# Ledger of designs, part 12: VHH binders against o26951

Target 1, 206 residues: o26951
Amino acid sequence: VEYTHFKDLQALEMERGRLYETIVVTWDDSMVGNAAPIGVLCTGDDTVTLYLYQGTRTVENVLNNGRFTVNVTLDPLIFTDSTLGDLEEDMFSHYRDFLHLRGADAFFTAEVVSVKKLVKRDRFGESELHVVKARAGDVMRAESFRMALNRGIYAVIESLIAYTRAEFSDPLVLRERIAEMNRVARKVGGPREKEAMRRIIQALES

## First folded at step 4 (VHH)

Design m36 (framework vhh_7xy4_2)
Fold by ESMFold2-Fast, scan of step 4:
Structure m36 (fold): chain B 206 residues (1-206), chain A 123 residues (1-123)
Amino acid sequence: as target 1 above (206 residues)
Amino acid sequence: QLQLVESGGGLVQPGGSLRLSCAASGFTFSDYAMAWVRQPHGKGLEYIASISGSGGSTYYADSVKGRFTISRDNAKNTLYLQMNSLKPEDTAMYYCAAGTDYFELESSEYDYKGQGTQVTVSS
């Protein structure tokens, strides 16, 4: 894959306030690569924030060396295989002193600016996570690039599918599903997704 | 119009407890993640805790873990912060915030922030 070098995240059409579904690649002191599906919050033209759970190789590597790459792909098998196991060694390529996902539609290098610890509590117990703020360095985009994946639009679409089947659905199940999609759209989407969900919810209340 | 009204602040001795409340109106409360953030006099905004719309997930800054508990009552449109083992370092104006699920944000990144309630921890 041939990449064109760009200055900042505008080249990937990443918008401030949106969370993008990416593959984050990290490595240890021996340059052994690790890949994980991780949502990346765009916070500016060249800044991002990640939420990394304690006990993962990703957080261990990021805290150890302060650097990683963020990789854009629409390949569902890459997301699946990196979650269910480890990617093979040949899935990683070198870019300067960074590793990145081989064949990614785009990637950028990142260097950690700050890290803060949070404690998460849910029905599964307590877990520690790190809020990692980082600055993007080199942004590399291939001709195959179409978009950085944001699931906000899919939350809207799933809500509309549920809404159009309302006559044949339990009203409580329908409202619960749309409420779940609204939370997704508010978490990861932008102003247009939030407005779409407002209209859908208004229609349900009428 | 979305409104957030904080209450429950006051003067308390080190080691004491306070419970803050935030009354929300003008939106579907259960659809919004809620947060407590604080601002000590002359300093920037500091994230304290957040809770998902359903209440199924809570998040805490490391500085308050084990001492503070965030909770919500969606039937009453109310957010709470139970603060135990208070320290002088907890002295700040405390704000209720709505909108985003993201943590450790500047005030400009919240959709909405209330007027605040002052907490002072002093002998």
Scores: ipSAE 0.350, ipTM 0.747, lowest interface PAE 3.0, mean pLDDT 87

Design m37 (framework vhh_7xy4_2)
Fold by ESMFold2-Fast, scan of step 4:
Structure m37 (fold): chain B 206 residues (1-206), chain A 123 residues (1-123)
Amino acid sequence: as target 1 above (206 residues)
Amino acid sequence: QLQLVESGGGLVQPGGSLRLSCAASGFTFSDYAMAWVRQPHGKGLEYIATISGSGGSTWYSDSVKGRFTISRDNAKNTLYLQMNSLKPEDTAMYYCAAGTDYFELESSEYDYKGQGTQVTVSS
């Protein structure tokens, strides 16, 4: 695939405050690639934040090398295969001294600016969460690029589908489903998705 | 209408303790993750801690881990921050906010943020 070089994330229509579903590619000191579905928060024209849990190859590689690529794809099989196992070596391509996902609709190089540790505590114990702030370098976009995935709109749509079946649904089950979709829209969406969820909840409570 | 009201701030000596409260109204409190964030005079917002809607999960900034404890009482629609071993660097306006299980405030906004409560740590 042929990529056009851009200098910032506006080329991917990434908006500050939204979390995008991407494939993050990292590598070890031997240039062995790793791919993982990771949400990437857009924090500016050329800055992003990742939230990475301790114990993954992605965290180890990012902390060791301070570099990665963020890859945009709409292929559900790539998200599935990278979650259920490891991608084969031929799924990684070279760009300068970075690895990226072969055939991605777009990708950008990233260099870590800072890492802050958060400690998550729940009933199963404590785990470390690394808040990784990074600066995008080269932004590469193919002609096939359509969008960076944001699941906020899907949370709204799923809520509306549930709402239209409310007459035939258990009220407690309906409430919990819409509440869960509201959490998703708030976590990853923007002002318009949050407003849509407010309207749905108001209609449900009327 | 939705409202968040912080209280419990004040002047304390280094090594002292304070407990902040945030009273929430106008929304289903247990459906929202809640956070504490702070802003020193003339500086940007700094993340402190988040608690999930159920209270089952908490997240802490490394700078306050072991010193601060976030908690909530969903029956009373109230969020708390217990602050121990306070340092001069903890001096800031403290805000509660509603949103997600984790976040970055330097470049993200919360749906709801209160007026804040001032904490001053000085000898």
Scores: ipSAE 0.243, ipTM 0.678, lowest interface PAE 4.0, mean pLDDT 87

Design m38 (framework vhh_7xy4_2)
Fold by ESMFold2-Fast, scan of step 4:
Structure m38 (fold): chain B 206 residues (1-206), chain A 123 residues (1-123)
Amino acid sequence: as target 1 above (206 residues)
Amino acid sequence: QLQLVESGGGLVQPGGSLRLSCAASGFTFSDYAMAWVRQPHGKGLEYIATISGSGGSTYYEDSVKGRFTISRDNAKNTLYLQMNSLKPEDTAMYYCAAGTDYFELESSEYDYKGQGTQVTVSS
């Protein structure tokens, strides 16, 4: 794959305030790669925030060396295989002193700026997580690049599909489905997705 | 059924102090991380401070570090924000929120936020 070098995240059409579904690649002191599906919040032209839970190899590697790559792909098998197990060694390529996902449509290098520890406690239990703020370095985009994946539009589409089937659906199930999609759109979407969900919910007269 | 009621806001001069309170009901307060967020007139929500359910961990936005202190009293189901060395830029409606999704705490979108309490810092 041949990449063109860009200066910032505008080259990937990443917008401030949106969370993108990516593959984050990290490595240990022996340069053994690890890949994990992780949402990356765009916070500026060259800044991102990640929320990493304790007990993962990703958080161990990020805290150890302060460096990672964020990889853009639309391949559902890469998301699935990296969640259910480990990717094979040949799935990682070298870029300078970084590893990245081989064949990614785009990737950028990242250096950690700050890490804040949070303890989340809700009715389901207590979880430790790290709020990792990082600066993007080199932004590399292949000709195959189409978009960084944001699931906000899919939440809107699923809500509209549910809405158009309202006559054939249990009203409680319909409202719970749309409420769940609204949570997704609020979490990952931009102003346009949030406005779309507001209109859908208003149309339900709730 | 979840209720959050903010209080303690008001008009204060630069350099002054205020203590905000948030009374929570309808849920097991100690099971939820809590946040204070603010919204200046005509602008979006801005996260400023978060505290874990036990109170053992806190996080602050850089603009308020050293000036604001978040705390909670789980026996009273109450969240607090002690605000010292107030600046005109702190003028906003202040809301408390239950942190069921940490991504939403950073995105300025929150479930269970209350009606808010106005803080105005002016000379």
Scores: ipSAE 0.000, ipTM 0.136, lowest interface PAE 14.0, mean pLDDT 83

Design m39 (framework vhh_7xy4_2)
Fold by ESMFold2-Fast, scan of step 4:
Structure m39 (fold): chain B 206 residues (1-206), chain A 123 residues (1-123)
Amino acid sequence: as target 1 above (206 residues)
Amino acid sequence: QLQLVESGGGLVQPGGSLRLSCAASGFTFSDYAMSWVRQPHGKGLEYIATISGSGGSTYYSDSVKGRFTISRDNAKNTLYLQMNSLKPEDTAMYYCAAGTDYFELESSEYDYKGQGTQVTVSS
């Protein structure tokens, strides 16, 4: 794959306030690669934030090295295989002293600026969460690049599909499904997704 | 038109307790994760805690875990912070903030509304 070098995240059409679904690639001291699906929050033209749970190889590598790459792909098998197991060594390519996902439509290098540890509590118990702020370095984009994946629009679409089948659905199940999609749209989407969900909820309650 | 009004601060002695409230209006409260942040006099902002829109998840900084409890009442559009075992270093202006789950985990990303509520732990 041949990449063109760009100066910042505008080349990937990443917008401040949106969370993008990516493959984060990290490595250990022996340059053994690891890939994980991780949402990346765009916080500026060259800044991002990641929320990493303690106990993962990704967190261990990021805290040890202070470096990683963020990789853009629409291949569902890469997301699936990196979640259910480990990617093979030949799935990683070198870029300077970084590893990146072989064949990614785009990637950027990142260096950690700060890390804060938080304690999360929910119905499943207590876990540690690392808030990682990083600065994007080199942004590399291939001709195959279409978009950085944001699931806000999919939350809207899933809500509309549920809404159009409302007469065949349990009202409580329908309301919970749309509420779940609303939480997703609020978390990852922008003003237009939030407005769309407001209209859907208003129509449902009418 | 989003408004956040903090209350419940005051002077309290070390080891004491206070309960802060934040009355929210102008938005669908349950759609927003809510946070408490504080600023000691002459110091920078410090993140304290966040609660998800549903109340199903809470997040705490290490400095307050086990002493402070964040909670919300979505029917009343109100956010709370129960502060126990207060220490002099908890003295600060306390602000509530609204946002998405991810923005709320970094204090520099908050938009602070109102004047906050002052908590002073000493005599």
Scores: ipSAE 0.447, ipTM 0.790, lowest interface PAE 1.9, mean pLDDT 87

Design m40 (framework vhh_7xy4_2)
Fold by ESMFold2-Fast, scan of step 4:
Structure m40 (fold): chain B 206 residues (1-206), chain A 123 residues (1-123)
Amino acid sequence: as target 1 above (206 residues)
Amino acid sequence: QLQLVESGGGLVQPGGSLRLSCAASGFTFSDYYMAWVRQPHGKGLEYIATISGSGGSTYYSDSVKGRFTISRDNAKNTLYLQMNSLKPEDTAMYYCAAGTDYFELESSEYDYKGQGTQVTVSS
């Protein structure tokens, strides 16, 4: 894959306030790669935030070396295989002192600016997560690049599918499904997804 | 129409306590994560705590963990921050904010932000 170098995240059409579904690649001191599906919050033209739970290889590697790559792919098997196990060594390519996902439609290098700990409390107990703020360095985009994946549109589509089946569904189950999709659209989407969900919910109430 | 109004700030001695309130209106309060953030005079915003729409999950920065408690009353559309063991370094303008989730609120991306209430911790 041949990449063109760009100056910032506008080349990937990543917008401030949206959470993108990516593969984050990290490595240990022996350059053994690790890949994990991780949502990346765009916070500016060249800044991102990751929320990493304690106990993962990704957080261990990020805290150890302060560097990673964010990789854009629409391949569902890469998301699946990196979740259910480890990617093979030949799935990683070198770029300078970074590893990235071989064949990614785009990737960018990132260097950690700050790490903060948050303590989450819920009915399952306490867990720690690390708020990792990072600055994008080199942004590399291939000819195959179409989009950075944002699941807000999919939440809208799933809501509409549920809505069109309303006459054949339990009203409580339907409303619960759409409420769940509304939470997803609001978490990861932008103003247009929020407006779409407002219209769907209004239609349910009429 | 859509607004957040903070109250409960004031002057307090080190080691004292204050309870801040944030009255929300113009949106479905229970659908939103709510946060407290603060800004000391002449400095940037500091994230303090977030609570989920249901109240089932809370998130705290390490700087206030064990001293501050975030809570909400969805029937009253009100967010609270119970502040104990106050220190001079807690002196700041305190704001409440509403957002889609804790990611948004910690990153300083808010759907709504209030006007603020001043907390001063001094002798």
Scores: ipSAE 0.417, ipTM 0.784, lowest interface PAE 2.7, mean pLDDT 89

Design m41 (framework vhh_7xy4_2)
Fold by ESMFold2-Fast, scan of step 4:
Structure m41 (fold): chain B 206 residues (1-206), chain A 123 residues (1-123)
Amino acid sequence: as target 1 above (206 residues)
Amino acid sequence: QLQLVESGGGLVQPGGSLRLSCAASGFTFDDYAMAWVRQPHGKGLEYIATISGSGGSTYYSDSVKGRFTISRDNAKNTLYLQMNSLKPEDTAMYYCAAGTDYFELESSEYDYKGQGTQVTVSS
């Protein structure tokens, strides 16, 4: 894959305030690669934030090395295989002192700026969460690049599909489905997705 | 549009307690995760806690874990922060914020933030 070098995240059309579905690649002290599907919040032209749960190899590597790559792909098998197990060694390529996903449509290098530990509590228990703020370095984009995946529009579409089937659906199930999609759109989407969900919910209440 | 009004701040001695309130209006309160953030005089914004729209999940900064409790009453459109075992380093202007399901955000990343309520911990 041939990559063109860009200076910042505008080359990937990443918008501030949106969370993108990516493959984050990290490595240990022996340069053994690890890949995990992780949402990446765009916070500026060259800044991102990750929310990493304690107990993962990704968080251990990030805290140890302060470096990672963010990889853009639309291949559902890469997301699935990296979740259900480990990617093979030949799925990682070297870029300077970084590892990245071989064949990614785009990737960028990242260096950690700050890490803050939070404690999450819900009815099922307590877990530790690391808020990782990082600065993007080199942005590499292939001709195959089309978009960085953002699921906000899909949450809106799923809500509309549910809404149009309301007459044939259990009202409680319908409301729970749309509420879940609203949470997704609010977390990952921008102002237009949030406004779309507001209109859908208002119509549902009428 | 959306409005947030904080109250309950004041002067308290170390080891004391305060309960902050945030009255929300102009939006469907249940749809918004709500946060408490603080800013000591002359310093940057510091994240304290977040609560999900339903109240089912809470998140706390290590600096306040075990001392502060975030809660909400969706029927009254009100967010609370119960502060126990207060320390001089808790002295700050406290703000509630809405429209963020992300925590540990900088000031510019919050959708909405109120005018704040001052907490001073001093003997």
Scores: ipSAE 0.379, ipTM 0.753, lowest interface PAE 2.7, mean pLDDT 87

Design m42 (framework vhh_7xy4_2)
Fold by ESMFold2-Fast, scan of step 4:
Structure m42 (fold): chain B 206 residues (1-206), chain A 123 residues (1-123)
Amino acid sequence: as target 1 above (206 residues)
Amino acid sequence: QLQLVESGGGLVQPGGSLRLSCAASGFTFSDYSMAWVRQPHGKGLEYIATISGSGGSTYYSDSVKGRFTISRDNAKNTLYLQMNSLKPEDTAMYYCAAGTDYFELESSEYDYKGQGTQVTVSS
């Protein structure tokens, strides 16, 4: 894959306030690569935030060396294989002092600006979260690049599918499904997805 | 239009307690995560805590965990911060803020922020 170099995240059409589904690549002191599906929040033209749970190789590597790459792909098998196991070593390519996903439609280098530890409590107990704020360096985009994946539209479409089948659905199950999709849209989507969900919920209440 | 009104601040001795309240209006309160942030005089915003829309998840800065408790009453559209074992370094203007989603945790920039309530910890 051949990449064109850009200076900021506008080249990837990443918008402030949206969370994008990406493959984050990190490495240890021996340059052993690790890949994980991680949502990346765009916070500016060249800034991003990651929320990393304690106990992963990704958080260990990020805290150790303060660097990573964010990789854009629409290949569902890369997301699946990196979740269910480890990617083979030949899936990683070198870019300067960074590793990135071989064949990614786009990637950018990132250097950590700050890391803050938060303690989360819920019904499953207590867990640690690291809020990682980073600055994008080199942004590399291939001709194959189409978009950075945002699942907000999925939440809207699934809600509408459920809504149009309301006559054949249990009302409580329907409301639970749409409530779940509303949480997804609020979590990852932008103003348009959030407005779409507001209209769907209003229609259910009438 | 979204409106947030903080109250409950004041002067307190080191080791004392205060309970802050934030009255919310103009939006569906239970749909929003809510946060407390503070700003000491002449310094930047510092994140304190976040609570999910349902109240099922809470998040704390390491600096206040064990001393502060965030809670909400969705029936009253009110957010709370119980502050115990107060220290002079807790002196700041305290603001409540509404998040658009869960991933704005520890944000020093919020779309919605109230006017604030002053907390002064001094002998």
Scores: ipSAE 0.448, ipTM 0.781, lowest interface PAE 2.3, mean pLDDT 88

Design m43 (framework vhh_7xy4_2)
Fold by ESMFold2-Fast, scan of step 4:
Structure m43 (fold): chain B 206 residues (1-206), chain A 123 residues (1-123)
Amino acid sequence: as target 1 above (206 residues)
Amino acid sequence: QLQLVESGGGLVQPGGSLRLSCAASGFTFSEYAMAWVRQPHGKGLEYIATISGSGGSTYYSDSVKGRFTISRDNAKNTLYLQMNSLKPEDTAMYYCAAGTDYFELESSEYDYKGQGTQVTVSS
């Protein structure tokens, strides 16, 4: 795959405040690659934040090396296979001192700026996660690139589908579904998705 | 109109305790994650804690873990921060914030931020 080099995340149309579904590639000191589906929060033209749970190879590698790549793909099998197991060695390609996902529509290199440890408490107990702030270096985009995946618009569309079927739906189930979609849109979406959900909820309440 | 009003700050001795409150109005409180952040005079914003809309999940900065407790009362549209074992370095203006969820509230960018309540820990 041929990539064009860009200097910042505007080349991928990543907007500040949105969380994108990506494949984060990391490696150990022996250059053994690891790939994991990780949501990446865009925080600026060249800055991102990742939330990594303790006990994963991804967090171990990031804390050890301070470097990773963020890979953009719309291939559902890559998300599935990297979640259910490990990707094979031939799925990783070299870019300078970094590994990246072979055939990704786009990727960027990242250097860690800071790491904060948070303690999460819920009904399942306590867990630790690391808030990793990083700066994007080289942004590489292939001609196949269409978009970085963001679930916000799908949450809006699913809400509207549920809303238009309201006459044929249990009102409680309808409201629960739209509330769940609102949580997704607010978590990952931008101002336009958040405004869309506000309008849908207003219409549902009246 | 969306409003967040903080209260409960004041002057306290090291080792003391304070309970901050944030009264929220103009939105469906239970659907929003809420956070406490602070800003010492002349410095940047520092994240303290976040609580999910239902109250089922809480997140704490390592600097306050074990000393501060975030909680909420969705029936009263009120967010709380119980601060124990206060230290001089906890001196700051404290703000509550509403965001899309706890992950976004880690950044200094928020959907909504109140006017703040001053906490001064003096020895």
Scores: ipSAE 0.276, ipTM 0.691, lowest interface PAE 3.8, mean pLDDT 87

Design m45 (framework vhh_7xy4_2)
Fold by ESMFold2-Fast, scan of step 4:
Structure m45 (fold): chain B 206 residues (1-206), chain A 124 residues (1-124)
Amino acid sequence: as target 1 above (206 residues)
Amino acid sequence: QLQLVESGGGLVQPGGSLRLSCAASGFTFSDYAMAWVRQPHGKGLEYIATISGSGGSTYYSDSVKGRFTISRDNAKNTLYLQMNSLKPEDTAMYYCAAGSTDYFELESSEYDYKGQGTQVTVSS
């Protein structure tokens, strides 16, 4: 794949405040690659934040070397295979002193600026996570690039599908589905997705 | 008019407790994740805790876990911070803030709204 070099995340149309679904590639001291599906929050033209749970290879590598790449792909098999197991060595390519996902539609290098440990509590229990703030270095985009994946729009669409089938649906199932999609839109979406969900919920309550 | 009004600060001895409140008005409170952040005199903002709009998820900085509890009452449009086992290093101006997403560590530049603050002083 041939990449064009860009100076910042505007080249990927990543918007501040949105969380993008990406493949984060990290490596150990022996340059053994690891790939994991990880949401990346865009916080500026060249800054991102990652929320990494304790106990993963990705956290170990990021805390150890302070560097990683963020890879953009729409290939569902890459997300699946990297979750269910490890990607083979030939799935990683070298870029300077970084590893990136071979064949990614785009990627950028990242260097850690700060790390802070948080404790998350919810109905499933307590877990520790690291809030990793990083600065994007080189942004590389292939001609195949179409978009960085944000699932906020899918949450809105799924909510509307549920809403338009209200007369054929159990009211409790409808309400639960829309509530779950609202949680997704608020977590990953921008102002427009949040406004869309507000309107859907208002219509549901009317 | 959108407002966040903090209260409940004061002088307390080490090992003591305080409960902070933040009264929100002028926006749909349950639509926003809410955070507590603090700023010691002459230092930068330090993140303390976040609670999701529904209250279903809470997040704490490692420095306050086990000592502080964030909670909210959406019917009253009020955010709370229960602070136990207070230490001199907890001395700071405490602010509540509203953010657009549910699980991030809020930076000052990422807050949609920030209150006027309430001073907490822990002194022996």
Scores: ipSAE 0.286, ipTM 0.713, lowest interface PAE 3.5, mean pLDDT 87

Design m46 (framework vhh_7xy4_2)
Fold by ESMFold2-Fast, scan of step 4:
Structure m46 (fold): chain B 206 residues (1-206), chain A 124 residues (1-124)
Amino acid sequence: as target 1 above (206 residues)
Amino acid sequence: QLQLVESGGGLVQPGGSLRLSCAASGFTFSDYAMAWVRQPHGKGLEYIATISGSGGSTYYSDSVKGRFTISRDNAKNTLYLQMNSLKPEDTAMYYCAAGTDYFELEGSSEYDYKGQGTQVTVSS
């Protein structure tokens, strides 16, 4: 794949405040690659934040090297295979002294700026994680690039589909579905998706 | 920092009532949907009730509908669960939970928060 070099994340249409579903590629001291589906929060034209759970190869490699790549793909099998197991060696390509996902529609190099260790509670218990703030270096985009994946709009659409079928739906199932979609939109969406969900919830409350 | 503190649990006889409270701090309470969830000993989490940020919408699981009432006081940053006609099968640790952004802008993370819980035991 041939990439065109761009100066910042605007080339990928990444918007401040949105979480993008990506494949983060890291490597150990022997240049053995690791790939993991990780949400990447865009925090500026060339800054991102990652939340990495303790005990993963990704966090171990990031804390050791201070470097990684963020890879954009719409291939559901890459997300699935990197979650259920390890990608094979030939799925990683070299870019300078970084590894990236072979055939990614876009990728950017990242260098860690700061790391904060946090202990968080969720409905299943306590999790130890690292908040990693990083600066994007080289932004590389292939001709195949269409979009960086953000699921906020899909949460809004699914909520509206449920809402428009309300007359023919169990009211409890409807509210549960819309509440779940609202959580997704709030987690990953921008101001417009969050406002859309507020309007949908308001319509349910009216 | 977002914090949730549950209270009001205890031992009660079948047919009795309890009111649980959840004191919230560290966030704009009215912007967040809130839920009560419970975990019986040795079992998974069970959703009980959800309330919208404004308090205008509520949802109840079939197991508690008609017996439990969820409410909130946004001026006091407090969530409530009024539990009536309690049954032995309602015995569980009860947790207050906030629906929130998965990631907060500029370096903090948010996911579904749950407090430390309050134990409800229904037994004679």
Scores: ipSAE 0.000, ipTM 0.119, lowest interface PAE 13.7, mean pLDDT 82

Design m47 (framework vhh_7xy4_2)
Fold by ESMFold2-Fast, scan of step 4:
Structure m47 (fold): chain B 206 residues (1-206), chain A 124 residues (1-124)
Amino acid sequence: as target 1 above (206 residues)
Amino acid sequence: QLQLVESGGGLVQPGGSLRLSCAASGFTFSDYAMAWVRQPHGKGLEYIATISGSGGSTYYSDSVKGRFTISRDNAKNTLYLQMNSLKPEDTAMYYCAAGTDYFELESPSEYDYKGQGTQVTVSS
């Protein structure tokens, strides 16, 4: 794949405040690659935040090396295979002293700026969460690049599908589904997705 | 329309306890994650804790873990922070904030503060 070099995340149309679904590639001291689906929060033109749970190879590698790549792909099999197991060695390519996902539509290098440890408690117990703030270095975009995946628009679309089928639906189930989609749009979406959900909920309540 | 009113601060000695409250109005409280953040005099905002909309998940900064407990009462549209084993370094103006979820944990720019905060002073 042939990439064009860009200075910042605007080349990927990543907007501050939106969480993008990506493949984060990390490596150990022997340059053994690891790939994991991880949401990446855009926090500026060249800054991102990751929320990494303790006990993963990704967090171990990030804390050890202070470096990773964020890879953009729309291939559902890459997300699935990296979740259910490990990607084969030949799925990783070298870029300077970084590894990235071979054939990614885009990727950027990242260097850790700060790490803050949080403790999460829920019904399943206590777990540690690392808030990793990083700065994007080189942004590389291929001709195949279409978009960085953000599921906020899909939450809006799913809400509209549920809304338009209201006459065939249990009202409680409908309201619960739209409420769930509203939480998703609010979590990962931007001002336009949040406004769209406001209008849908307003129409549902009218 | 979103309004947040903090209360419960005061002067306490080191090792003491305080319970802060935040009364929320103008939005569907249970749909929002809620956070406590603080600002010591002359310093920036520091994240303390977040609780999910349902109350099923809580998150704490390492500096307050084991000493502070965040909780909420969705029927009363009220957020709480129980502060135990208070230290002089806990002295700050405390604000509550509404956010989308834990993805906004430490970014105060993503929160909407409507109150003037409540002052906590820990001194002898």
Scores: ipSAE 0.028, ipTM 0.538, lowest interface PAE 7.4, mean pLDDT 86

